# Designs tried in a protein design chat: miniprotein binders against Putative transposase y4zB. Part 34

Target 1, 356 residues: Putative transposase y4zB, of Sinorhizobium fredii (p55729)
Amino acid sequence: MITTGTPTTRRSAAGTAGADLCPVERCGEPARPGGRLERQQPSPLSPGQRPLADANARRPVAVFAETFGLLAGQLDRQTRREGRAMLRLIDSTPIPLGKLCGWAKSNGRIRGMKMHVVYDPDSDCPRLLDITDANVNDAQIGRTIAIESGATYIFDKGYCHYGWWTAIAEAKAFFVTRPKSNMGLKVVRQRRIKVAEGDGFTVIDDATVRLASKGDSKLPIPLRRLTVKRADGDTITLLTNDRKRPAVAIAALYKGRWQIELLFRWIKQHLKIRSFLGNNDNAVRLQLFAAMIAYALLRIAARLNRITMPILRFTDLVIRCLFERRDIAAIERPPPVNPSHRRPRCSPHQMSFAYV
Below, E stands for the ipSAE of ESMFold2; O stands for the ipSAE of OpenDDE; V2 stands for 0.75 times the mean of E and O plus 0.25 times the DockQ between their complexes.

## First folded at step 22 (miniprotein)

Design w3 (from u2 with L25Y K39E L41F; at its last look DockQ between E and O 0.22; V2 from the best seeds 0.46)
Fold by OpenDDE base, look of step 22:
Structure w3 (fold): chain B 356 residues (1-356), chain A 80 residues (1-80)
Amino acid sequence: as target 1 above (356 residues)
Amino acid sequence: SPEKIKELEELLRKFARLLEYVEEYGDPELAKWLLLMVELFEAILKKIAKEGDPEKIQDLREKLDEAHERIDQLLSKLEE
């Protein structure tokens, strides 16, 4: 019989403290209508800055694009000679431009540009497809790719275009993508999974599928749907026209998309987008091409020097050394706490790739 | 291989136009990218040099040394 003691709610009386009326000091005379702040017209670009702005507008992006095209072609020819599988990762990255880039368009998420890349993961060679406004659709740019017979194109759900997927299949090429959630697929046949386990994922479904709509005319190609469970528990659906490769191999190809994400991270780390001389489209394009040229050269140099470290680590080290005017031989030494002393110009010949 | 040297010669002809352009427009961030490109071309040349015509390799070295000096001068002017 445990006695339920009812605690008595003492109503303490809230005393009405009198609000002393602080005296209404007479706010004085109406301030004369504030002199029209002449919007300081942004001081006309000094006579020396106009040539730089006009020069920046006339910048020959073409020469940088051609230089990059030559390097990308060289890396591709080397990979083809090695007889590797033709893989093509297709992705895009937003290039956010600050408020200073008044010309930049918004996609509702960012204001800026978008870089579209085809990446060969076996050569680690990027090809720039285009640099567009941030609002340009990925599938529009993806359709500009010359389709290589026997190639496998790997892209996300943003590249959904049935005519392009048909063209890939007709060219005897392959694609691996994610279907959109609204893509009605009908199972035609369940496929036997011989090997379900992959590196950090399990294939849980493999089926031959078709488009469910009576318009088989929109996607008149045999399709295969895979369902893959990742080690983190997430489930992903894949769509491909590849009817021959093991389910695990197709899933592994799609897993390999992380490589292009690393490239995009690298580019964004080394682009001083906020310090672009001339906040115009051409200046952004030039820096993107310069970074891509440097990346391609770093890949060539790394191969020729048999660099075993991850390419992005190598590229980060080299760029930090050069842009900070540090000796590449000093990469192993923690940066000295006081950077105040102008260290002597490191002779460029001392890229001692001695760490292999 | 003679092919790799020819490919490098072609790249250096394109690079010369990039340099001329960056000299004309004075972009310090592009100049830093060009500096990296020169050093990478030197590193590439050092590796392919064993397989090439010595005269062509020397001409390419001289072109890279000149390009390096021009970029260093440009960077020095842009830091003032």
Scores: ipSAE 0.549, ipTM 0.870, lowest interface PAE 0.8, mean pLDDT 76
Fold by ESMFold2, look of step 22:
Structure w3 (fold): chain B 356 residues (1-356), chain A 80 residues (1-80)
Amino acid sequence: as target 1 above (356 residues)
Amino acid sequence: SPEKIKELEELLRKFARLLEYVEEYGDPELAKWLLLMVELFEAILKKIAKEGDPEKIQDLREKLDEAHERIDQLLSKLEE
């Protein structure tokens, strides 16, 4: 779990232990307080918005976001099922802002920001890792994660950093990824495939490989390459340090990345970045923080109420119900008879999590 | 249970600070997100209340009711 909201504590490889284990080799230097979420960026001035006012609003939300993951995890931990595999999906999503946001930086493909997330698909629990300029490399952020022994980290080829992969292996953790197109691999040994058929794919090759690197690149760990044919005819190559699990199981783990892509779609669908209060750095960050905080609370509420439907469907239903209640209640509500009395919590159509 | 109540108290304290900022800066989209958050805090409190100090739980319920009303008033004002 990455350190948020704490000034100088850091997680080293192999779980929650501090720098004493290997601060240079397992994880980089300690995480800064708030990471990039507390870092100030130049903001363009706009009508009705001021740089000082925007910075003032950003600081409390950033503090909430940085500590919320820790506190929410503690609340949810007492209801979590023990003994399941520890899976960590790592990905980022661009938040394109275009020319409407002159302050936004470009990575050559988009002008905007990137949202970096670690997702546990077993508990359906996302965690905001960082919000960065669009030009920040994915691997730079991915390697800030405190490595949990026994966990399996699943990420795309944009997370290529040999030192980080070595640290994962040294922590007795695993990764599943795709090789970059320029990554030379030499087959050391072919592996027999006992079970080749998976759900929507077939494993057609399984080999022990090593890096055939030239120059300064070194990766001193055993590697395994899988070739997987998808039902639609596409073939992909996977790379892992896991020498024990069946090839079909490893391929299934990588297929599970679709869950984080759906989460990113959900988050983007519920953001109003081009909405009334506009597009400056603080406004965008505040909406992203709020969406992630709300999702984390939705996840906790769903688990505490033992909701059995898919989590993203549950969250969409809750948001739709809330907006329906507000529209109807605001129109049909009589004027308050006693100004000191609070509005009744339940309108006729208000959804209760107790019955969901 | 006492640990869960303390964690919820901390979350609510930070939420109250966030609500103060949104009231001052008048962001209607963020206010809608805060309304969702209050609803979720209420659902969470209801679920953990059976194991907590009744006096503390009632205090938290009252703070949430107050926050809910403030957000409703803020949304009505901003949508004008």
Scores: ipSAE 0.538, ipTM 0.878, lowest interface PAE 1.2, mean pLDDT 68
ESMFold2 (binder alone), look of step 22: mean pLDDT 82; pTM 0.776

Design w4 (from u2 with L8F L25Y L36F K39Q; at its last look DockQ between E and O 0.26; V2 from the best seeds 0.59)
Fold by OpenDDE base, look of step 22:
Structure w4 (fold): chain B 356 residues (1-356), chain A 80 residues (1-80)
Amino acid sequence: as target 1 above (356 residues)
Amino acid sequence: SPEKIKEFEELLRKFARLLEYVEEYGDPELAKWLLFMVQLLEAILKKIAKEGDPEKIQDLREKLDEAHERIDQLLSKLEE
């Protein structure tokens, strides 16, 4: 039964309310145009600020760089004595500079600089490769690294350079990276996966591959492609020259890239980039080196104290305790983290490949 | 170990040059970084001291105390 209920058309009322003409009061005489706005010359930098600006321009980054190099060398020597695997995480972080840094270049996303780091995850030792303009390509800086035989270099898709990957292989070193989407790879042989399950990921494919272009001349090295499914359901592809290690072990090495992201987060948290008194490249470099020196000293102090807590947590505690003039060696218990600071839930299990 | 002390002395010499530089150029944020660094050096020295010559450890302690005082004086001048 089709009951047709007719929704009624209620009407139109057009109320006309009146346009009361508030009177055009005569805006008075045209104020004489002659006030030269003396362009307030930007108040001459107070006599004390000129020396700071000129001092900032003369500032030798070299002493800070040498001090950092010394600390990095000490941390590396300790790790080598322990017989640990030579791992080298390579990554870069943008250092955003405010509008005040008129000299800073843009990469189209940020205005600022870029810090390029090699990180040894076993020593937790950063090495600064370079501090560049934000538009410098990662693969250009990655190629400046002295290749260590037996080392494994782990880097993202930004470090795509076939000649450099060949040089790593020729030096009897290894790399683990993500191929670019446009990298044509041909399967040569499927590989047996003995152990597929890893910590928060599954290896779903393992193949020996080659570059699909007829000219093997561009990348004349044996390659292996892994496909890894993460616990979050995301799938990533890895590329390596390591033909021997288990697929799970190679995937775990690439998972370890999160450690350098932690370093970059720490640096950005403690860099008062907005308070750069020096509107020059050197002042930024000096603060970056100072932060890196402090980080390296924290790692030495943590190691000597056998501190088992995550280094970032230790570092945050130490910085808080130093502002309170507390002995670092007395830091047994983290002060209660004020819950208002949203701990970035870096679940150690989230392979947050934040750089998709 | 004598080696750790030697490595610490070398580090302290580099730190002294950082301090001289920050004193010359008067950057408050670098001075705050140096204050943090000296306190870390003190914490490191306290751990390596158990393995060192007491006289040498005392000399290194005095150099750190002097550096700390110079940084505190620098910070005070830069807050004025």
Scores: ipSAE 0.667, ipTM 0.922, lowest interface PAE 0.6, mean pLDDT 76
Fold by ESMFold2, look of step 22:
Structure w4 (fold): chain B 356 residues (1-356), chain A 80 residues (1-80)
Amino acid sequence: as target 1 above (356 residues)
Amino acid sequence: SPEKIKEFEELLRKFARLLEYVEEYGDPELAKWLLFMVQLLEAILKKIAKEGDPEKIQDLREKLDEAHERIDQLLSKLEE
């Protein structure tokens, strides 16, 4: 029996003294005044009773975070490494929340939060770097990463911060990124492309460049620009401080950033944003961690079954197989009829199907 | 293979704690996530069990079956 389900609001003691303190508007959801029957509490378990110090270890967010950390470690240990340098893919994705989530802040375009991830594609392991208000700039969070010498950091144009790029170079580390559209670059020297063809792309230009309008005073490091034509027809421009690796290898590193985009797409397709309406910060964090745990489990399952198809397709087929009670190991075999006419849906309603 | 069984055992203990919290708070969206997770755990165990200690594997399978049943009951309760 439950007699109260409404959270109580603790009265604020702050904001009535001191000139620098802002009044505390809300410290929680308002609670209805007393008069309700108290919920009947279960009897405590004397032999299995946990110590008082375990109260924080039972906090739902911490338990979910620890579980994700265990899975990330498992993915890392399953990765074969043979002298490869560390690769760190960095990206963020907005988690838009509606206006009814009054606790959520706006960055002028989106009211909500952002999830910032660092990803090691060798281990296929995402790490949650931070969950922030939407108004926190990507580069601000990217700069919090301790720079490891010899590592290669790969990030999008939203992480443009010349001081941070300089710090990466000074630590004898590397970056691969995209220039902002308004970034003026001057070609210093054309570079020869010895191997142009990569997996799903072609390098069509490789040049030593420098910042045109402000010179080296704003970015005092050597820059290299690549132009890459993707198999889907679009061309992209990459910037790096890596003067040594072949252009095709650098482009392949940036292609690996796609793995974070797959994670973000997966989360957004299977996360019910409407469920965040009226929820607090903690509830959003719990669902994000749940999605990350599920994603890590899916990656482990795919590795054990040696699945090579795209993760979004594998997820959709796994959901259908679990509903139909088929062995997921059989997913790789070609179906007997053209699969393009039997497409699963990956809509918000697919997430509801996946949860049942 | 024995290392993977030990890792799975620790993961299952963590999952049991997730289930305890979700049962206590009654969040239907988290319960749906747990259903997907337990099904993935079952598939993972099936794959790693081929060369494990049969007694340990059966113990883990029984714990997973119990967790799955608890999740089904939780979802039925929450859908009412």
Scores: ipSAE 0.718, ipTM 0.945, lowest interface PAE 0.6, mean pLDDT 71
ESMFold2 (binder alone), look of step 22: mean pLDDT 84; pTM 0.808

Design w5 (from u2 with L11F L25Y L36M K39E; at its last look DockQ between E and O 0.64; V2 from the best seeds 0.65)
Fold by ESMFold2, look of step 22:
Structure w5 (fold): chain B 356 residues (1-356), chain A 80 residues (1-80)
Amino acid sequence: as target 1 above (356 residues)
Amino acid sequence: SPEKIKELEEFLRKFARLLEYVEEYGDPELAKWLLMMVELLEAILKKIAKEGDPEKIQDLREKLDEAHERIDQLLSKLEE
C-alpha cells in the first residue's frame, strides 16, 4: 500500500543474527524485571562501554567505573603481551539488603541484589557485568557477554543456554561447565586419557557425546563429557566444546573457579551495607566498584611481593599494617606458620589454595 | 620500568578524582576503601621504584604521601 506516513513497524520485525543473542553490549546493564521502586533504578556503568558518553558525568558511580576500567585495561594489555590463555570465570552472588534500604521497601518486599561478575584469573581482575534483582536468571546475564575469540568461559550449570553455547563455539571460543541433572547425553565415542592425575582430582572418563534427541532441543555443536573424581571422594561431570586440550587441563580450568568464589567471599567480608550513606542502590554500586578496585590492587601488590599466602590471610595482614602503620612490603617475610586452610569436607570447593 | 611508571602515573590521576569525590560526598566507608588503596599503591611504588627515573618516582611518592594525609584527615573528620 502507498502511504504518506513513515512506517515504523517494519523496523521492529527486522531480522537479527543469533536467535538467543541480546544486543545489550553497548549499555552494560540489561533490562531487569519490573521494580516498583519510587527511586530510579540506576544502572552501573560498565568499564569501557560508556566513558565517552559520560565525559561530564554527574553520577558518582561513573567516576569509580572509569577508574576501574583504566586499571582493568592496563592489566589486560599486560596479560595479552605475556601470551597467556584468555580465561573468563563467570558467576554471580547474592548481595542481601536489609530492611533499612528504603528503596527496596517501596517494592513491598525485601529483595536482595545479585552481582554478576566475569573474572580473569591471569590478571586477577574482576569485571562487573550487571547488578540485578536477585530473581534474574544467570543465563540471561551470561549471554550478554561480548564473546572473545580464543577465550575459555568457565561457568556453572545455572548458565545453561544452548543458543549462547552455540554462539561461543561459532566465535571460536570455548566453554567448560556442568550439565543439568536432567540433561540426556548419549556417548558417541570414548576418548583416550593420556594423563589422568591432576592436582586433587583424577579424570576417570572422557567421551565425545551428543544431546539425546527430544525433538525440541537444539545444540548443533560437538560436546565432550569428562567425569572427574575429586580427592574428597565426590565425582562431578563436566561439559565442554574443547576437543583438543587434555582432559586433565580442562578439569583444572573448572577447578580454577575457586578464584571467583574467593573474590565473592572477600567482597562480602568487607562490604559494610549498614554503613551506606542513604538508601539507594547507587551506594551499593559504589561500594562494589571500590571493593573491586581494592581487590585488583591487592592482587597486584601480592604478585609484586611474591606473596605465598592465601588472599584472605594477606588481606588481614594488610589491614593490620594500616592500624599499626607498618610498611606493607615487610609482609613479604610472613610468620613461619602458614594459615592456609585445607580443603574442608563440608565447605564449598577448594577455596584455600595458596598462591605460590 | 618506564611503562610501569607511566601506568601508575595514569592511575594516580584517576585516583585523585576518586579522592576529590569522596572528600565532597563524605562517605566514611568509601574513605576506608581509599585508605586501603593508597597503602597498596605505596607498596606497589616501592617495588617498582628501582626501575624508573628517580625524579618521577619521588614526584609519585610525594603525591601518594599527600593523598594519604588527606585520607587520614577525612577519616578523622568523619569519625566525628
Scores: ipSAE 0.735, ipTM 0.944, lowest interface PAE 0.6, mean pLDDT 70
Fold by OpenDDE base, look of step 22:
Structure w5 (fold): chain B 356 residues (1-356), chain A 80 residues (1-80)
Amino acid sequence: as target 1 above (356 residues)
Amino acid sequence: SPEKIKELEEFLRKFARLLEYVEEYGDPELAKWLLMMVELLEAILKKIAKEGDPEKIQDLREKLDEAHERIDQLLSKLEE
C-alpha cells in the first residue's frame, strides 16, 4: 500500500508591474511628398514594334538552335559511319522558373518550361526537340520526331500514344517503353527466356501480347511484354514491338535511359535559372541551347582526349578547370572532390529512376 | 582529319554569330557559356591539330584567341 503523495502545485501570483507610459513626443511636420519621379515606364512598345522585338528576340534563339543543330549533326554523322545501332532515348525535364518569371505556366507541380530531348547514347549526342511550357505533354512532342527506319526509340510511360507507336512499327523502327497501369494487355504466347540474367537485373517474364480491348484497331501491331526484376528487388514492366532481340538486350536498352538523366542533371546544375536576366521565354531558350552546345562540345572533347571517367565527372572537372583557367588536356586526375558535395550516387548499377 | 577541321571551321562561323549577339545584348550568363565553349574548342583544336593543315590550324587558333579576348573583355565590362 505505497501512498503516492500528490504534490500541491503552489500558484505563485505574478504581480502586474505597471508599464510607465513614456511620453509621445510630437514628431514634427510631415515633410512635403517629394515629387515621385515617375520612373517613365518604358513606353509599351507600339503594336508595330512588338513583332520586330519578337522577331529580334527570336533571331538569337534561331542562331543558337542552328549552332546546336550543327554540332548534333556532326556527332550523328560520325556515329552513322561507325555502323552503330540507331538508339534514340526520348525524355523531358522540367525547367523550374522562379516567381520572378510571372509569364511561366504551371503544370500543377512546377512553374516553368520543359525541355524535350532525343539523346543518341552511342554518339552521346543530345538533340533538342523542343522547349515548351511545363504543361505540354511528352507524347505530343514525341510525335514530332522524324522516325528513322531501323532506329530504336526508348521512352517512359509519359510517351503513351498508340498511333505514334503504330507509326514507329510501320516505319520499320522499334520502341521500348513502359505500359501504363491501365493498359489492358492479353497474353497471346509465353516466350522462352534463353538468358534471364543481365547487368543488375533479371528477366522474369517474356510474352507476346495484344491490347485486350476489342479495338485491336487502336494498336494493330504485335507487341511483347517483358517483366524485369532489378537488383534492388523492384519489378518493371516493359513493352516493345521488337520481336527478335533477346529479352535481356531489350531490358539493357531501357536501362540505358540513365544517360539522358545525366544530361538533365548536368543542365540543372549549371543553369542559373534564378539569375536569368531575361525573365522571358527567349532568355530561357538561349541558356538551354548554350548549355546543350557546351555539353556537346564537352562530349567531343572527352572523346578526343580518350577520357574514361564518367562524363559527369569529366564535365565537373572541365567546368572547374575553365573557372581556374586550367588546360582541359591536362585533366589526368580529378582534384579530390570535396566530400561535402554529395557525390551524385551515379552507381552504374542503380537503375534508380528517380521518379520525380 | 581535314574533315574535322572543316567541321570546326563551320562551327566557328556559327559561334561568331553567337558572340556578336552576346556582345550586343550583354548577358553575363551567356558570356560565361561562350567562354566555356571557346576553351572547349581550343582543347578540341589541340587534339585535331596533329592531323591538319598548319595554316588552317593557325587560322583557327587566331579566331579562337580573338573570340576568347572578346569574351574576356565582355565579361570585364559586365562585372563593372
Scores: ipSAE 0.562, ipTM 0.888, lowest interface PAE 0.7, mean pLDDT 75
ESMFold2 (binder alone), look of step 22: mean pLDDT 82; pTM 0.782

Design w6 (from u2 with K4Q L8F E20K K39E L41F; at its last look DockQ between E and O 0.33; V2 from the best seeds 0.00; counts 0 for: pae E 2.6 > 1.5, pTM E .636 < .8)
Fold by OpenDDE base, look of step 22:
Structure w6 (fold): chain B 356 residues (1-356), chain A 80 residues (1-80)
Amino acid sequence: as target 1 above (356 residues)
Amino acid sequence: SPEQIKEFEELLRKFARLLKYVEELGDPELAKWLLLMVELFEAILKKIAKEGDPEKIQDLREKLDEAHERIDQLLSKLEE
């Protein structure tokens, strides 16, 4: 019976010493309110000046877009000369502009713009760039792409448009996508899987399918459905008009969509979206096109210099060197920990791509 | 190749227009992108120059040097 003695916590009453606050001397006359220079908000452009201002603001964007288009065309021509398969990854990324861009539309998830890209994975270059409001549907932009015969278009379930898929097939092109969950597909024929195992995935089903609705008129093309199990255990369904390629090859093409996600990550990393001098659509477009022009030039430079490292690593290194005024020759050295030294103006002539 | 040089000249003509617009806009982030672009053009020119007309390659170098100087001046002015 060990008696647990309860220690009586003595509440010491701390005395309220009334500190006599000394008399606040009457400091003198209120300085006359200095005339607030009303920063004359630039007078709202008259309704007639808005079209001219908008036209003038669009001119830079057009020249940036044309410059990007030339570079993308050069990269595409080089890839075509190499006889590579015409692959076209189609995807979009939101560009969040936050509360500062009062003009930006919301898609219910973000306020901002949306960048739509057609990416050639073999050239590692965007071929087409469109910049829209965040509420623009991906399938609307996908339908603006000129269909190339023999090309394979790879896109997610957001690009669901049966007329566009029919047009791809009619143009002797291919698509690989994910069906929407509500897309009724009827098996016409089970296909033999010759090779099931791919790189980090297994093809578990391969079937010729058709749209289950009696309106064959909506999608009058022979389709193939693949079911692919990833190494993580996740199952994905693919839909294609490609009746010839091995199931593993089609699944590998769809796996390759990660490349465009890397591009979008890169863009977002290097875009100072919060520091746009122009809280307007054109300023966002200009920076996006500038980044894409720089990316395309980096691809050309990397190719001409036989750079073997992953292009995104090369681009990250180059951009860090330039934007941080670091010598590109110092890329091999871990950044010195101490930020205090004013770095000397590196002369740009020292892009010795010494990695041959 | 002569074709590559012609394509490069066309790109430089467009780049000169970009530079002019960025000078007019005074955007320091666009100016940094142009700095990267000019250095990449120099690096590209160095590789394509081996088979080019020397006078033409020199004219293209001078245009890049002028563009570089203008971008540096713009960046300096926007850092003040």
Scores: ipSAE 0.618, ipTM 0.901, lowest interface PAE 0.7, mean pLDDT 76
Fold by ESMFold2, look of step 22:
Structure w6 (fold): chain B 356 residues (1-356), chain A 80 residues (1-80)
Amino acid sequence: as target 1 above (356 residues)
Amino acid sequence: SPEQIKEFEELLRKFARLLKYVEELGDPELAKWLLLMVELFEAILKKIAKEGDPEKIQDLREKLDEAHERIDQLLSKLEE
């Protein structure tokens, strides 16, 4: 099933995404085959377009999407680390479109589209989940991800869907997120904090909690709540189903969401959104997928040539080589550097919770 | 490895189809992205050539050369 970006399914009640009933409520029923868990496919049509015209217009986008998928798979295979903890950062970024794109929908904050990404920071490999109208809810897209046992999924509060969180827990996977402001939580017990100090933050509370009743809302998993004070004085609340890792480690995982922001900035800087001249959403989709394909190729090339410079710098050098027709492989020797410096995996100012 | 070469062949077939659609669109920004992608394909091919079938590698190179030429022609027309 290829997601085409405009789901037509109306939102159902929370807590029913992976099964209509709690597993204990279905004791003794035969299990469905694991290979037939596909839900009704989203419509392949953009709103306001004819079915036949929509199908023809989306064929170039599908080819770009398939090409990106193959490159992402190759990139994952080059950096596979069997037995290591798998991290999956999930986020979306708005792609604002100006007044000249009158066809673009609004979500009240922006007029345009959204790009939804799952990012593996170990491989530097993004997966594009979907490109949607700006008014599509993040949680609708987040719950389409195939859950990998043992992985840790890190996402913001816009991805709240109790059924999806339950499915993550049932698959022996983990999540780290923030609660929505209207989420009622009841403390079941306090937890001991052995190490409270982290890089740029302090964990000041760690508790086992449960969802307080809100009529028919159900979340049949125990939860863990962390309160984290950031170096800038603000506090935030984190929510997870992970009862094993130290609180500081879980908070550090959530802080690592800045890596998606760096990816989104790269795409937007090289997508040149300010120069869109297209008259429909397919033109925008083609440019977005082209940027994603180029990103994957850049990562593959950088790894094969052992390039360690930041991706923005490497991109500048490759573009200059292109226009001067130099061999890209010649970039593998960076300029001399002061021996007292070493390359961090991330910039210290990008490790702040403030971008969240 | 044989699996990498097979996947690279499939990627190049899809890339050729992408080029057809981009040429029909006439989008100069997308054409510049295609040129970048050709250069990256060539850099990747250069690194895997030491382990692959030389005839297969040369065939892949020739297809990239054809794509490069077509993109150059497209960019020239868009600049006039």
Scores: ipSAE 0.321, ipTM 0.793, lowest interface PAE 2.6, mean pLDDT 69
ESMFold2 (binder alone), look of step 22: mean pLDDT 83; pTM 0.777

